# Designs tried in a protein design chat: VH-VL binders against o52749. Part 1

All scores and structures are predictions.

Target 1, 162 residues: o52749
Amino acid sequence: MTIDQMTIDQMTKIFLADKESTLNLGILLGETLTAGSVILLEGDLGAGKTTLVQGLGKGLSITEPIVSPTFTLINEYTEGRIPLYHLDLYRLEPQEVLSLNLEIYWEGIEIIPGIVAIEWSERMPYKPSTYINVLLTYGDEGSRQAEITPFNCTISDLIATK
Below, numbering starts at 1 at the first letter of every chain, in headers, positions and changes, except where a header shows other numbers; antibody chains are not in Kabat numbers.
ipSAE, averaged over its two directions, is called F for ESMFold2-Fast, E for ESMFold2 and O for OpenDDE. V2 adds 0.75 times the mean of E and O to 0.25 times the DockQ between the complexes of E and O.
[cut] stands for letters that were removed.

## First folded at step 1 (VH-VL)

Design l02 (framework fv_lerdelimumab)
Fold by ESMFold2-Fast, scan of step 1:
Structure l02 (fold): chain C 162 residues (1-162), chain A 121 residues (1-121), chain B 109 residues (1-109)
Amino acid sequence: as target 1 above (162 residues)
Amino acid sequence: EVQLVESGGGVVQPGRSLRLSCAASGFTFSNYGMHWVRQAPGKGLEWVAVIWYDGSNKYYADSVKGRFTISRDNSKNTLYLQMDSLRAEDTAVYYCAKDRWELLHGYFDYWGQGTLVTVSS
Amino acid sequence: SSELTQDPAVSVALGQTVRITCQGDSLRNYYASWYQQKPGQAPVLVIYGENNRPSGIPDRFSGSSSGNTASLTITGAQAEDEADYYCNSRDSSGNHPVVFGGGTKLTVL
């Protein structure tokens, strides 16, 4: 089941002055998101998606380096508060995405639930029933903007969490 | 409540074109892939086409490839099927169906009422 | 090509148990879903995954799977269960992401 369609007034915009600000946003998300959370990462090459995921890892208390899964497809980090599953669908053909059974990473039945961060989510034939879309865009003078749009969930509690 | 309402069916001559629409409501249309499935009179269900949630990928049954085009307008919550070079064997009720992928299965959790397309001379 | 095979017809006596089967190689990797269709109506999802029922579907409907075979079981069949039943499954072969069975017409005697 899905809930009724959401309004765009649930979107949160965050100004990110520099790379450290992007990392800190990731840390906040890593500290506050519960197991089973799915983040769909959008944005142009170089917009800070890898930096945000490095922040997620740090917020989860993962000490091993977070690297792009461009060549491995899926990087799994299990030493933190909850697991982090980092996916990059860029190099996959559509039929290969169909064969991955990506839903196992957020259903919590076969795989231990954690935070799922998916880059190039445009390659997916569908979105999870509940997810957070994070769009990173370039700003002036090296800044970035993050647009955080929850789908079938709330972000007000997320931002308020210490 | 979730609703899928097909329209655009009718009687058409072989070789002509027809465009079907499916108006969706009660769910976040832009989150889900959408399918067209047809059923010829007295026959079984036949999958026709699918479009990804964002319109980026499309797949077609071999029987319609090159003749039919699936599209969507997420701003209008509407799915389309453009049917060109229609043949008598395309005569069927056409259903709009909402995609659901979970774990190791894919299914259609909601269907429209269908719209009848009759291709006759 | 991956196809799903169903017997075209099956009968059951009122109040008895009937099993409708679906066979195909895709079922080795993916679960089947089942739809009920009455004359002049759209299909209705009755089972998805191994044994999940949508709201409103009676508990006499259940599903099971083993190897390349999936089954829909109706325990204590009622007159209203007389309908065509279709299985479908995900398919990763080629450009055919979905396959349907040919359908089984259930007659309740």
Scores: ipSAE 0.000, ipTM 0.492, lowest interface PAE 17.0, mean pLDDT 81

Design l03 (framework fv_lerdelimumab; at its last look DockQ between E and O 0.08; V2 from the best seeds 0.00; counts 0 for: pae E 12.1 > 2, placed apart)
Fold by OpenDDE, look of step 2:
Parts: sequence; structure tokens; C-alpha cells
Structure l03 (fold): chain C 162 residues (1-162), chain A 123 residues (1-123), chain B 109 residues (1-109)
Amino acid sequence: as target 1 above (162 residues)
Amino acid sequence: EVQLVESGGGVVQPGRSLRLSCAASGFTFSTYAMHWVRQAPGKGLEWVAVISYDGSYKYYADSVKGRFTISRDNSKNTLYLQMDSLRAEDTAVYYCAKEGYSSSWYSGAFDYWGQGTLVTVSS
Amino acid sequence: SSELTQDPAVSVALGQTVRITCQGDSLRSYYASWYQQKPGQAPVLVIYGQNNRPSGIPDRFSGSSSGNTASLTITGAQAEDEADYYCNSRDSSGDHLVLFGGGTKLTVL
């Protein structure tokens, strides 16, 4: 079980009609988020988490293909506007995640600050002080829904930062 | 400081087995894919096998498929290569190599290498 | 499986620029990584991805790609750059297979 930051939650629900919609949401996030931003992705297998990160990469002007970190724990993309660190915690237990010291990716001390996108973030035993949580759920007829919840930030910050 | 130290090399006869080990330190071993790469005397580098960070995926070069087995013990920070049915052409320095954090796009870049261990297969 | 090809040997005058090229179908889909190997030593990564240089590698080393080729360029070759250089990439015919080029022996004149 994880301990989430208790802040004023301004959840935003977004209907995603198709894969392209999911991608476009990612693009928007990639265009608006700043270095040090953390996006936590939740959702069942196939819910579109990787697709969203692909959009994120596109929004950052990353030209290389964004792939799921299945073989490696983390993929790093540094050719974009800011670095993208893409993690997948699917195969990790919370205890194992704890040992990863994930904060190095957003603290900006050991690693250049960028956007950290973490799939299966529900496995995290702790959360950053500030992050955006995106829950992707299945809808009807292949659609999806994204529930975006900011923690210690606002959704409007995403738009204003562009 | 990242260190990779291979061991287990030696002289064996064809058809025999040998198990190589690679002791890793200076990084979170359990979070990186690891590779074996070999180099025959006076020849070029040849990729041998890869194992994912959690051991869930293993891939081999055709030249060793069915004979070699890559594995890892993350609790011991150790990579292994079980070599069965050894052939003369398997004679080489065997390197363990750490894959850097990158997408599959990055072509499996190996950011750290061990110094290698020599395996000699001869009758 | 696919293959990567390199010229077996090239030479460069001290202080001059040399480009070592790797060619293969996999390079249409994947970046190349480049390794320097000196006699009796393990390979050392010098370039990876589009043009990433690991810490400690001199900035005279750079990488590029075009079509089915990838190139390692040394701008202002130094005597210590004399070594064998290998390219590698993922194999487009396999999910996570890795290919190495045959290597290029660089002589600094």
C-alpha cells in the first residue's frame, strides 16, 4: 500500500475515443510539463499507458520510437526538449521498487532533470512530493478514460507551463 | 565505481561444460539487462546472449542457442553463462557487459565491460 | 539474421579527421553503438544513440547515421586513438538480438 500526498485534488476526467486520443493527451503533457515533472501512470494491461508515454515523447520532440521498458527497467530519451525517463514497475514488488531510489530521476542531483513517466506506479511504496497521476481505464468499444489527478500541483499548471 | 569481474574460464575438451560467472558491483545490478560477448583470439567481437534485468527474458546468438544458458542471481549481483557441448570455435575471451539505460532503439549499448575470462576448448 | 559491415582498416594522419562507417539493414531501424578496443583491453563504449558520448570520452568523438549506415567520426585524431573500433546494433530480424560489425583497425600516422 502506498502513501499518497494529501492535497486538494482537482481530478479531471478525459474521454479517449481511440488510441490517437490517448496519444494526443500524451503530446499535450509532453508539450506542457517541465523538467522535474513526474507522471504516474495507472491502468490495466493494455489500457494505453505506453501509448500515452509515446505521445509524451512526441510532445517532447523525441523522434526515436518510444517503447515499453519491458526488457530494461528504464528507458532514457535525451534527444527531446527535455529528457524523458520511462519506467515500468510491472514486474517489481514494492520492496524492490524501494531499492531503486527513484527520486534520483526527479531530484536533479545525479541525473539531469526531465520528465519521469512511471507505468504501474501503484507499485511505488512512496510518491514524490509533486506529481500527476493518470489513471487509464477501459471504456466501451475500445475507448478509454483518463483520470488525471494532480498532487501538489494543478492541472492548469500543465497548460500554463506551455 | 562500476565493476564487472568475470571468472570461470579455463581449458576444457570439446563436448564438456563450463560455467562462467560475472560479479557485478557499483550499480544496482537488478535493474539492468546484462550481456555476454565473446572474442576469439585475433578476431572481432561476437554477441552471445542477453538477459533482462529480472531474468524474465533471455536471447541467444544462433551460434550458441541450445548449448548456452544465460542466467542471473540478483541477490548475489552475479551473471552466469552455462556453456554445454563446447566446441573448438567457442574458444574466446568472454566478456560480461552491462547494458545502459536506453530504449531498444539504442542498439543495446554496453556502457561497462569486464576484463574478460578466457575459455579454451581444445582436445 | 542481419549483419553489420565495416572496413577492416583505415588510417588517419595525426590531427586530421577520420570517419569509420558501419553498414547494415538493422541500422535503418536502430542506432549504432561504437566501441574502442586497444590491444589486451576490453572494449570501451565511445558513442551510442544518435550522438551520445559517455562521460570520459573526448569530444573529438561523434556519431551520426544515415540510411542503413552509421558513422563514428574522430575530429582531430590523436595518437592514442589508434585502436580497433566496433559498431553494434540490435538485429532487426530478432526482438533483442545484438549484432557487431567486423571491426575497423584505425592507424594514426
Scores: ipSAE 0.037, ipTM 0.651, lowest interface PAE 5.3, mean pLDDT 88
Fold by ESMFold2-Fast, scan of step 1:
Structure l03 (fold): chain C 162 residues (1-162), chain A 123 residues (1-123), chain B 109 residues (1-109)
Amino acid sequence: as target 1 above (162 residues)
Amino acid sequence: EVQLVESGGGVVQPGRSLRLSCAASGFTFSTYAMHWVRQAPGKGLEWVAVISYDGSYKYYADSVKGRFTISRDNSKNTLYLQMDSLRAEDTAVYYCAKEGYSSSWYSGAFDYWGQGTLVTVSS
Amino acid sequence: SSELTQDPAVSVALGQTVRITCQGDSLRSYYASWYQQKPGQAPVLVIYGQNNRPSGIPDRFSGSSSGNTASLTITGAQAEDEADYYCNSRDSSGDHLVLFGGGTKLTVL
């Protein structure tokens, strides 16, 4: 089946009982994803997007504190298994994102390939040819739900790993 | 290859103005904070000013507040420093510096520097 | 305040180890970066984020920190290491201001 014939991607829903569960999901992704992987993070303020990226960092064995970028648009963490590039597009309009040439962070041509995690990815009018979309929503009693949708890639082996 | 090329330096009289430019290439200029750092002859490095990736935040050293203005044009990959009311003590080599390896709040290293442009303020 | 203080000069014999220190309250909150500057040249980043080296920097350069003090160590100093060394850090005020130490002139004997 070609991309033009596909209308529905397979999605995995994961119940996250607390903040630690969100962190652990990030750890699993950080331990298993290969260089060049792009994670697009969606969800409202406070839904756990930064917590998941903190998990990614732990899974990569990054010891530095992971926080959302403030003064520079991107935070680069290079001490782990592979680099982590953490972007937060909150302050940008979609048309402004086009000028950033974000593709250099996942093409592996000019920049050392790593895991790219983009918060507020809803701001992107252009997306990578392959990526993992993660939507975080609030549930009851402080719980969350992650809806993980891979595009032109698979995460089945990742989800099955204990 | 990352390059930062400063221009606009020269000899200028006290009380006058000068504008420095820094042309950036080899990286996505619009995603990084940019800095100006100066060095008086025979002295150490002194931080001058910073501008956020989108130009919305600017901060200055106390010695230049109210006299210098940092700005950027992301469409031209160019950083600027407008220097007004120049004083003899502003005489220095001015470096354009890129913020890199930023991995936590308010921390960063200047991974690339330009060659510098000399500003001499003398009568 | 904050201010970063470095001793103005230090000497080391060829092949020996030297440690250059940087002290200030901002170092309790932020990692120090270290720059090498040779006469007539722009500064070169040699250490960032505690103890990371940019590509092309020899492994004899290392960094460490404890409390309000950061250190740059050069193990087995070579003649080409003779230079001025500067530390920098973010200001602890949180205003995105940057502080530089006064610089340490390293002489390799």
Scores: ipSAE 0.034, ipTM 0.653, lowest interface PAE 6.0, mean pLDDT 84
Fold by ESMFold2, look of step 2:
Structure l03 (fold): chain C 162 residues (1-162), chain A 123 residues (1-123), chain B 109 residues (1-109)
Amino acid sequence: as target 1 above (162 residues)
Amino acid sequence: EVQLVESGGGVVQPGRSLRLSCAASGFTFSTYAMHWVRQAPGKGLEWVAVISYDGSYKYYADSVKGRFTISRDNSKNTLYLQMDSLRAEDTAVYYCAKEGYSSSWYSGAFDYWGQGTLVTVSS
Amino acid sequence: SSELTQDPAVSVALGQTVRITCQGDSLRSYYASWYQQKPGQAPVLVIYGQNNRPSGIPDRFSGSSSGNTASLTITGAQAEDEADYYCNSRDSSGDHLVLFGGGTKLTVL
């Protein structure tokens, strides 16, 4: 996969043959996304959402283990190129999500901007004005598919420039 | 109106125990992490401990680890600090403090403080 | 473990501008919060995040940060601003969850 596939201003479908393919997608995003980027992850249990976030961490040069924040709700990693904020809303109803004030993670006013990755984003009662939606679905023979949809942005607008 | 009221301070001998309470009102106590911060006479602020909103995680300053236990009772809107094996250097005003945001470990902003309770450890 | 360093004292002439600094490695990763404490009173939050003021804090108080340093600026200092000022931040090392600076006594001349 290439940066040109990520810069298309419409939904992009990507075939993910195995876990390594999901990790490599995450690595590409972690290497290229800029501070303030929000990734909303959707998909059923076992579809690869946490694997994608592990790839994000690797692309950011984070060496500490990245684990699902289902119990803590939020895990924060500051070791890498920019912070990674990893959220999991699986156990929450939308009203409970309102009480978390998630907007602090992408507004860049109170928290140093980084990449925000939200698992089970279907539970959100509101969304940021700019984000990337990634839907992970099962395919044939243990494969997966990623459907990547930018909203009010292009992926190129979110990629760091050197 | 958010209020935090500490109690349980007093004069105790070294090696003894004391239990502090902090009664909270005016906010949904069970959704916020809570802290203890102390200030020795004539000295600066020293963070002591934190407890997560549901009590699942507790962290302590090195100076008190193994001797102090933070706890909470969300049904009574009350924060506690059990202080065992007290030492003279634990003499301080103890404040309870509220995190400004319910879900953020990055928000070290303590938006409301109690007026403090004095603990004096002396022979 | 890491620490936050503040100058122990600064002075400002009435109506002038003063800057109180806070320095530490954790400030490369986390914003500082600032507290005002008057004698015999509990601390009061005056600045949090990059530059947010809680309700009731005068607009002469502002915050900034760069690198490992955070600053509290008081523009047009008034006599009532005479107090001790503390910064705090989350600890990037993980040994201490929250750090406080040693405090700065502000004298308004």
Scores: ipSAE 0.007, ipTM 0.552, lowest interface PAE 12.1, mean pLDDT 84
ESMFold2 (binder alone), look of step 2: mean pLDDT 90; pTM 0.941

Design l06 (framework fv_lerdelimumab; at its last look DockQ between E and O 0.07; V2 from the best seeds 0.00; counts 0 for: pae E 13.2 > 2, placed apart)
Fold by OpenDDE, look of step 2:
Formats: C-alpha cells, structure tokens, sequence
Structure l06 (fold): chain C 162 residues (1-162), chain A 124 residues (1-124), chain B 109 residues (1-109)
C-alpha cells in the first residue's frame, strides 16, 4: 500500500456529452480492463461516478442492476466476465476506511481478482501501488469530462490481450 | 490456506435433532457468507441454506425450511446447522461451503471452497 | 424451486472434446457455476460466471451459455477428468437461493 502516487503517467481527458457517454466509457473499460485492475473514481455528487460503474458492469456482462453502494459501502458482482467490486467511501472518514481492509480486493488472495471501482477515492488513507484514477467533472450544458490518469501503469497495461 | 472442517455427523432416529459444526480457518470468516450443501448417498448435490457474513440474513431450501436453522459464531470461526425433526431423506453428507467474496458475498451462489463433509444418517 | 437438468452420463475419448450441458429457466437470467466431484471427495469449483476459471483449474476447462442453457467444455480430456460434474445457479424462485443440477458422470475412454 502506498499513501501517495509514485509515478504519474500521461493523463487522458475525455469529453462526455451526456449520461450515455459516461456509460459508454464504463462499458469500454469493462470490456478491456483485466482482473486486478483498480479504478479510483473522483468527482462531485452527480458527476457520473455510479453511471461509469454501471457501464463497467455492462462491459463485464453483468446483468443484475448495479446500484450505488453509498449505504452498503461494498457491492460485489461476480457473475460477469470478471468480478466487479464496487465501493463507495462517501460516508466514511479516512480512518473508517482503514477498517474496511480494502486491500483485500486488489491483493487477490482471499478474494478472486477482479475490477475494483472505488467512488470517493479521495477519502482513502492509502492507495494501491497500481491503479487508474478517473476524475469526473461537470462541463457545460450537462456534459462531463473524464480525466483518466494511470499510476504505475498505462491504460494499455490494463487492457486484456487476446 | 483456507480450510473448512465439518463435524457433528452421526446416526440418529427420525424426529431427533442434530447439530453440525463447520470450523473455518485460513480466511477472515466473519467477512464471508457461508452455505450448507448436502449430498445423499449416491445422489447429487442439494443446496440447504445460506447465512450472511454477520448473520443478518438467512435463507433455506424448501426441503428444510422450518426444521433446520443455520447460524454462526464469528468469534469462534464456526458455522452451525441445527437440524430438527430429522427425516430419512435428510440422510446425506453435509458440506459447508464458502463464497469467494467479501462482505456482500451473501448474494453469491458459487463456492470456491468446500469442507470434506460430515455424514448424517437418519434411520429407525 | 427452480430446476436444472443435466444428462446423467457422458463419455469422451482421451484427448477429445466433450461438452456437458445444463438446462433450466434460471440460466436465462443467471450464470452457472460448475463443480467437479471425484469419488469420496468434496466438489471443486471449475468454472463460474461467463467463463471464469479458478486458480489451479486447467485451461482445458471452459464455460459458455446460451438461452436457458449453460455448458462446461473440456477440450482435450484427460484421464483425471473422469468425475461427476454439477452445474449450479441462482434459483429463479428466490434471489438468494441456490439450485444444483442432477449431475453428469463423465467417463474418459
């Protein structure tokens, strides 16, 4: 576990015209990312974090509804191509996050490796050694922008090879 | 290493009760839903019951509902199955099974680890 | 409760491919998991989800689904693959319930 980012790779900015665009970005990520991938999601309320994860699930061929884990803290979806672990730290302080043992999800020891998506990741007191950060911000006229930054990896490193 | 060890099996008469235990180790027991699955001699697998990681929810197969009670003691890393009003058709090897997911694992239906089972024989 | 049906027995020659199929209404909505069971042993998870293979399971095992069916395929069957195979899924009659197929005995010739 690391507290701060070690290496910052090139940031990619993506314009998201609408909710569907956000969803489609998620779908793409769900279709391409490999087990063990960690996506840290940042953005204000309504920025589309959950929507992106819904897309992620769709890309993974998850058929059950993906809902915000704000209250449940952790929702797990294991019937897809690979497991999706959806976390929301909105209600938690960093010290409370420590008690969740989030590392279990990306260490792949007790839990089957999958994609870990963490909303409100800025509340994490520590971060994985490797992850992609997705910052969703509001744009004009209901649009959004996604800033994707890989840490200790490239986006291509997380893409499944066939 | 994940380990599940069932115990408590034996021979009982119909109408009697029996309590099975499953001792878990090698993983954070309190974080995982646990299941019971049974297998009659020479027959297939039959799902019996599930209990949430914190015991907050329990579900049963119709065949055992009202007679069996699943429970757990997380302080002892132990899963239990209280079997009351036992019937001949309850004769089976009883397995405890773990789901592969953390916390919200109660909703998952596949099992990554199984115990070796304990035999329950109900006969007059 | 929901029902999953399997052929009680199938055979395959060494090195050949065999597909074991499971059928049931639950499979329209939910993925199947597959378990291998050898005599006197506990079941072992071999396939789950769309086509996920647990660590330690040979890559000759694969899973697929179509309509109300799920299939376990062994590509290049080995002698040690001789076993009973059970499919399982979420029970459509209750979201948190689980159902198993009747099992398929695989003989490797």
Amino acid sequence: as target 1 above (162 residues)
Amino acid sequence: EVQLVESGGGVVQPGRSLRLSCAASGFTFSSYAMHWVRQAPGKGLEWVAVIWYDGSEKYYADSVKGRFTISRDNSKNTLYLQMDSLRAEDTAVYYCAKVPYYYGSGSYTHFDYWGQGTLVTVSS
Amino acid sequence: SSELTQDPAVSVALGQTVRITCQGDSLRDYYASWYQQKPGQAPVLVIYGKNNRPSGIPDRFSGSSSGNTASLTITGAQAEDEADYYCSSRDSSGYHLVVFGGGTKLTVL
Scores: ipSAE 0.007, ipTM 0.620, lowest interface PAE 9.5, mean pLDDT 89
Fold by ESMFold2, look of step 2:
Order: C-alpha cells, then structure tokens, then sequence
Structure l06 (fold): chain C 162 residues (1-162), chain A 124 residues (1-124), chain B 109 residues (1-109)
C-alpha cells in the first residue's frame, strides 16, 4: 500500500494478511502523518488496534515499548519525530470520556501537537472536526481488513510536506 | 476580532424576570459552547451555565437550576439567559464567555474571551 | 462554596517576585486557568494550561502546577499588576461544571 492510494478522500479498504501487515500499515502512517493528526480506531477485541499503534510508534522512531493503555487510559510518548498520544476508551462510558479533556491533544494550545491514536473510539460522545477513522475487522483465516475513512480532509492534507 | 456584548440588565423586584442577551461577532458562533459567569458586587466570580454549540445540552449551577434557562440562536449569533424568579442573591454583573474549542462538549478548560458584562440588580 | 482555595490577599514590593496559589482536588486531573481583573473591568485571561500566555500578556507572568496546587508567578511585579486574580478549573464531580477560586487581591507596594 502506498501513500498515493490513501490520498483519495473516499474510504480505502486494505487487506491485512497477517500481524506484520498491520504493523507495516502503522509504520507507514507513523512515518508520514503530521502533528495534529487524529486516528480513531474501531474494532473488536483482538482486531489489531494495538498492533497498528505499535506500528505508529515504530514509524515515529519510538523505541520504548508501546502497550495498550486500557488500564492507564492514556500513554504519552515523546521520544520520536513528533509525540504519540495513545488512548484506550474500552473501560469508559461516554460521559467519563469528557473528563479526559481529549481536545487538548489535537488543538495545540496546551501541549505539543503529535499523532493522537484512540482505541475504542466508538465510545466518544464527540469527535474533532478533522480525523481519520480506521475500522479493523476480521477476515478469513486470521486475516484482517482496515477500512480507512478520512473525515473533513484528505489523507494528503494530513501528510507532511517538505 | 472576537467580541461579546451583553445587554438586558437592569433593576427589578424580587420574583420578576429578565432576559439577558450576548451578541457575538468575529468567530463562527455556531461552532462553540457558550457560558454565563456572574460576579456579585464586591465578590468573586461564579459560574452560572453552559450551552453546547448546537444547543443540545445545557447545564446549570445549583444556585440557579430551575430558575434560569440558557439558550442560543445560531442564526443571529446570540446567546441568551432567561432569568425567572429572581432573588436578591442574583444581583451581579453577568458576563458571557467562550471556550476556545470547536464542537463536541461544552467542557471547560479556560475562557479565552469575555464580554464587558451587564448589571442585574434585584431589590425591592 | 468553591472547591478551589486561594489566599484572599498577597502583597509584593515593586520589582519583586510573587506567587499566588490555588488549591483543590480538581487540579489533580485538570489544568488551571488564571484571570486578572482590575476594578470595574471584565476578567482577562493571563495563563492557561500548564504555562501558556495569551498574546499581549507580559512574560513576567508564568504558571505552574503540582499535585492539587496551581501557582501564578509574577516576576518583577509592576504597579499595573495590582488587581484581583482568580484561578479556575473543571469541577471534579462533572465534566461540564466550572469552579473559580475565591480570588486573591494583589497589592504592589
């Protein structure tokens, strides 16, 4: 999969043959997305959301372990090219999500902007004006599919230029 | 430039009503939650109410619940506070204020812009 | 009835450094914002988040936070800094609730 295939403002479907394919998608996104980008991740338990975020970290040159923040709720990584803010809303009701002040992670006022990756984003009672939605679903024989949908943007709008 | 201009204050007797208005300009009013904050003479700031950008959610301080109604007309860029059953303790300067965040909740982080305030005096 | 506590008054000698503190449980979870209010005027935002200054606020104003405490520091205090200062944050009991501290009157001597 190439960046040009993802610059269309339509939903893009990507076949993920194995875990390494999911990781490589994450790497591509981590290498190319700009600060302020928001990735909303959807999918059932085990669909590969955390693997994709681990790829994001590798693409950002983060070497510390990236683990699901299911219990910590938010993990922040500042080692790489730009920050990675990794959230997991699995345990939260929508009203509890509001107490996290999620907007600080993408509006660039109170903290340094980076890539925001939110697992279980269907728990959110509100969304930013611009984001990329990634739905991970199971396929045949252990494969997965990623459905990547930009909202109010194109993927090229979020990818760094020189 | 962002401007917020309150109006509708005055002197009223207890038990009466007033409607405050806040005229907004210099920003996309319909994208922002709006708040009312008041200050009794010689006292500190007290939060009063919030309304979400689309009017779908409204929340009030306990001191005004059931008596005050916040509302907005996004086609006129105007925020309102309907104040019923006024009491002497409601005497204050009333400010409208905005938060800096687009869409979503009326969650507070800080008020980046304030109006000049309008005085409401409740006395017999 | 505010969940945020401020000392009611603080003095500083002209040119000296002063720190105004704000304490409350919500400050463990949420950032404070700070407002300056001069007599007869609306509040003006001077610090938000951990230490962000709006455009036009002098760099002698700074903020900090630790635990349940937020602080506003003014280095090299000037006569025009004499004002009331309020901290504010979200109420710990609900995402939509806002609390203010009781205010601190700063006197520049």
Amino acid sequence: as target 1 above (162 residues)
Amino acid sequence: EVQLVESGGGVVQPGRSLRLSCAASGFTFSSYAMHWVRQAPGKGLEWVAVIWYDGSEKYYADSVKGRFTISRDNSKNTLYLQMDSLRAEDTAVYYCAKVPYYYGSGSYTHFDYWGQGTLVTVSS
Amino acid sequence: SSELTQDPAVSVALGQTVRITCQGDSLRDYYASWYQQKPGQAPVLVIYGKNNRPSGIPDRFSGSSSGNTASLTITGAQAEDEADYYCSSRDSSGYHLVVFGGGTKLTVL
Scores: ipSAE 0.007, ipTM 0.516, lowest interface PAE 13.2, mean pLDDT 83
Fold by ESMFold2-Fast, scan of step 1:
Structure l06 (fold): chain C 162 residues (1-162), chain A 124 residues (1-124), chain B 109 residues (1-109)
Amino acid sequence: as target 1 above (162 residues)
Amino acid sequence: EVQLVESGGGVVQPGRSLRLSCAASGFTFSSYAMHWVRQAPGKGLEWVAVIWYDGSEKYYADSVKGRFTISRDNSKNTLYLQMDSLRAEDTAVYYCAKVPYYYGSGSYTHFDYWGQGTLVTVSS
Amino acid sequence: SSELTQDPAVSVALGQTVRITCQGDSLRDYYASWYQQKPGQAPVLVIYGKNNRPSGIPDRFSGSSSGNTASLTITGAQAEDEADYYCSSRDSSGYHLVVFGGGTKLTVL
């Protein structure tokens, strides 16, 4: 079997009652994902994407504060179980993203592979061959919904450990 | 096949200038960042400078900042290093080095191909 | 600025295994590359990334990394492996700067 024959796993919807629930989902992902995992984060500004990444860091045992890299583009956190690479493409056009050679963060050649979390992934003119899309949307009374869709990979363990 | 050929080395007195060239062939020169690396006689490798594929960004080792200028001419497939205010400590074989990635804004830092080197001797 | 430290010399008997080490803080974040240099010749890339060999490099060359240390291992050393070996990595101080180790002279006895 080749990657062209792989079936995309079905989307999983998770109800998130509050910000703490969003943080806890991030913790679960940080505890379970392996080096080389790429998470593409989608959702409106303020929908909890930074909270989810803060959870990722906590799940990786990163103790330093995790902040949005909107102004720095890339933040690297290397003190945890595996590195966390947090990117925000908000300020870039697609042609500028090509010049960054983002694949160096997930291919494991020069940079030690970790979890890659990319905000504003809509700016990418290409996608990794394997990734997890996480869409955060607003719900009622301060709640959120996470729609988790894996591409060419399996996340069934996340449902089992939730 | 990839080929890098340095030229312009020679003997020069302290305080003078020298310009090195690196002629590239066998790859799309205009798509790759290029580096200069030097090696003093009997000593180790020392990184000198990098230039982005389009010439937009340039970075230098602290030991050469303000004295050396890296440049390129993509129409001639040639990389240059202008060396001003030369010191005895600049005596070295200078290598041109290529990174193994298209449109790399200096993203990779390992060198898949090196030129043969050109010797610069700064002596009074 | 970041430094990479190597022992200046190491010896190995023909056909035996030798390990050359490189230490530095940048190795916590980035894999080392290894270059072989014979007298009067330009350096040749032998290992890049964790353990990748360019075409034409014998399989007796391998790389490993742990914490602040990277190692180049030559299993079954041959006479033609006698050379200087340099490790290299990204400089953690920024802007795709490159740092090299001081080099290790390998003598094959």
Scores: ipSAE 0.269, ipTM 0.731, lowest interface PAE 4.0, mean pLDDT 85
ESMFold2 (binder alone), look of step 2: mean pLDDT 89; pTM 0.927

Design l07 (framework fv_lerdelimumab)
Fold by ESMFold2-Fast, scan of step 1:
Structure l07 (fold): chain C 162 residues (1-162), chain A 122 residues (1-122), chain B 109 residues (1-109)
Amino acid sequence: as target 1 above (162 residues)
Amino acid sequence: EVQLVESGGGVVQPGRSLRLSCAASGFTFSHYGMHWVRQAPGKGLEWVAVISYDGSNKYYADSVKGRFTISRDNSKNTLYLQMDSLRAEDTAVYYCARDYGDYEGRTYFDYWGQGTLVTVSS
Amino acid sequence: SSELTQDPAVSVALGQTVRITCQGDSLRSYYASWYQQKPGQAPVLVIYGKNNRPSGIPDRFSGSSSGNTASLTITGAQAEDEADYYCNSRDSSGNLYVVFGGGTKLTVL
């Protein structure tokens, strides 16, 4: 379904009591998602986006430390079940993102398909045709809320486990 | 019931070594990054070192790099700081602190131990 | 100098509002967190992230940031708020380094 055909029933909200909960959500996604999946991470500064990606890495059985590529645009992790491509667009303007040809990471033509996790996806002036949007927002006592919205795909079976 | 308890502090002469321990309880230790932060008598807080939740990534303050080694044993829920070639300026109360961590590598310490005093004197 | 700069001391009258500031280039990119430390005790987290309070921290404590400056505001200061206050943030070098401000001693008159 295209974004203009989506309803509130296709959005899932998850309460994340602590950092461990955010990491565990990432682990679930990393264990479950197939090659070619794109996760767009949005939310306020400090909301736990990097923690979620660390969970993705663990779910993929990556033993190399996962760090935010804030000062390097793209970190590639290839030792796991499938590759993880971790991008952070924080320092980029939208026009700079266009010149990076980021679509090569999810089209599966030039690069081996894996999971693509993009932090600061709000900086993208374009979106993949299929993706999972994860919006992380603050709660109190260190809690977070994740709003998970699939676009042209489904994750209902994954969320039911949480 | 989250608790962090430091131990191993004491009085040592310059050039010697000391190992600090931090015993963690009340949470899943292996899921959190951990830090050492120190405070010299009458002075402010100074960050010392960090270790990732799985022990594979470590960073140090320039003042201790090459002399201190941070490590952890997740099976024992224990954080360590091995301090070699100690200097008078290393005299401080050493706190272990749990990294809650948030986006962009920003970190805050939601729980602290009570600290253990290290005095380096001749 | 310190990557994060704080005034060494500030005073406030009981029941009045005080603002403690933290200044540094890293604050343009990273949030500051704030800690309260009383003599002989370990620091206690009072504000983190986008103006968030840990459980048990009174609502008179709030945080804000603008440009290279972060502020801790205590609205209606109480005698028990007398303490040293420290900000911390990430080093702007891009490593996983943490920096603390020099601390501000708050006296409640």
Scores: ipSAE 0.006, ipTM 0.493, lowest interface PAE 10.2, mean pLDDT 82

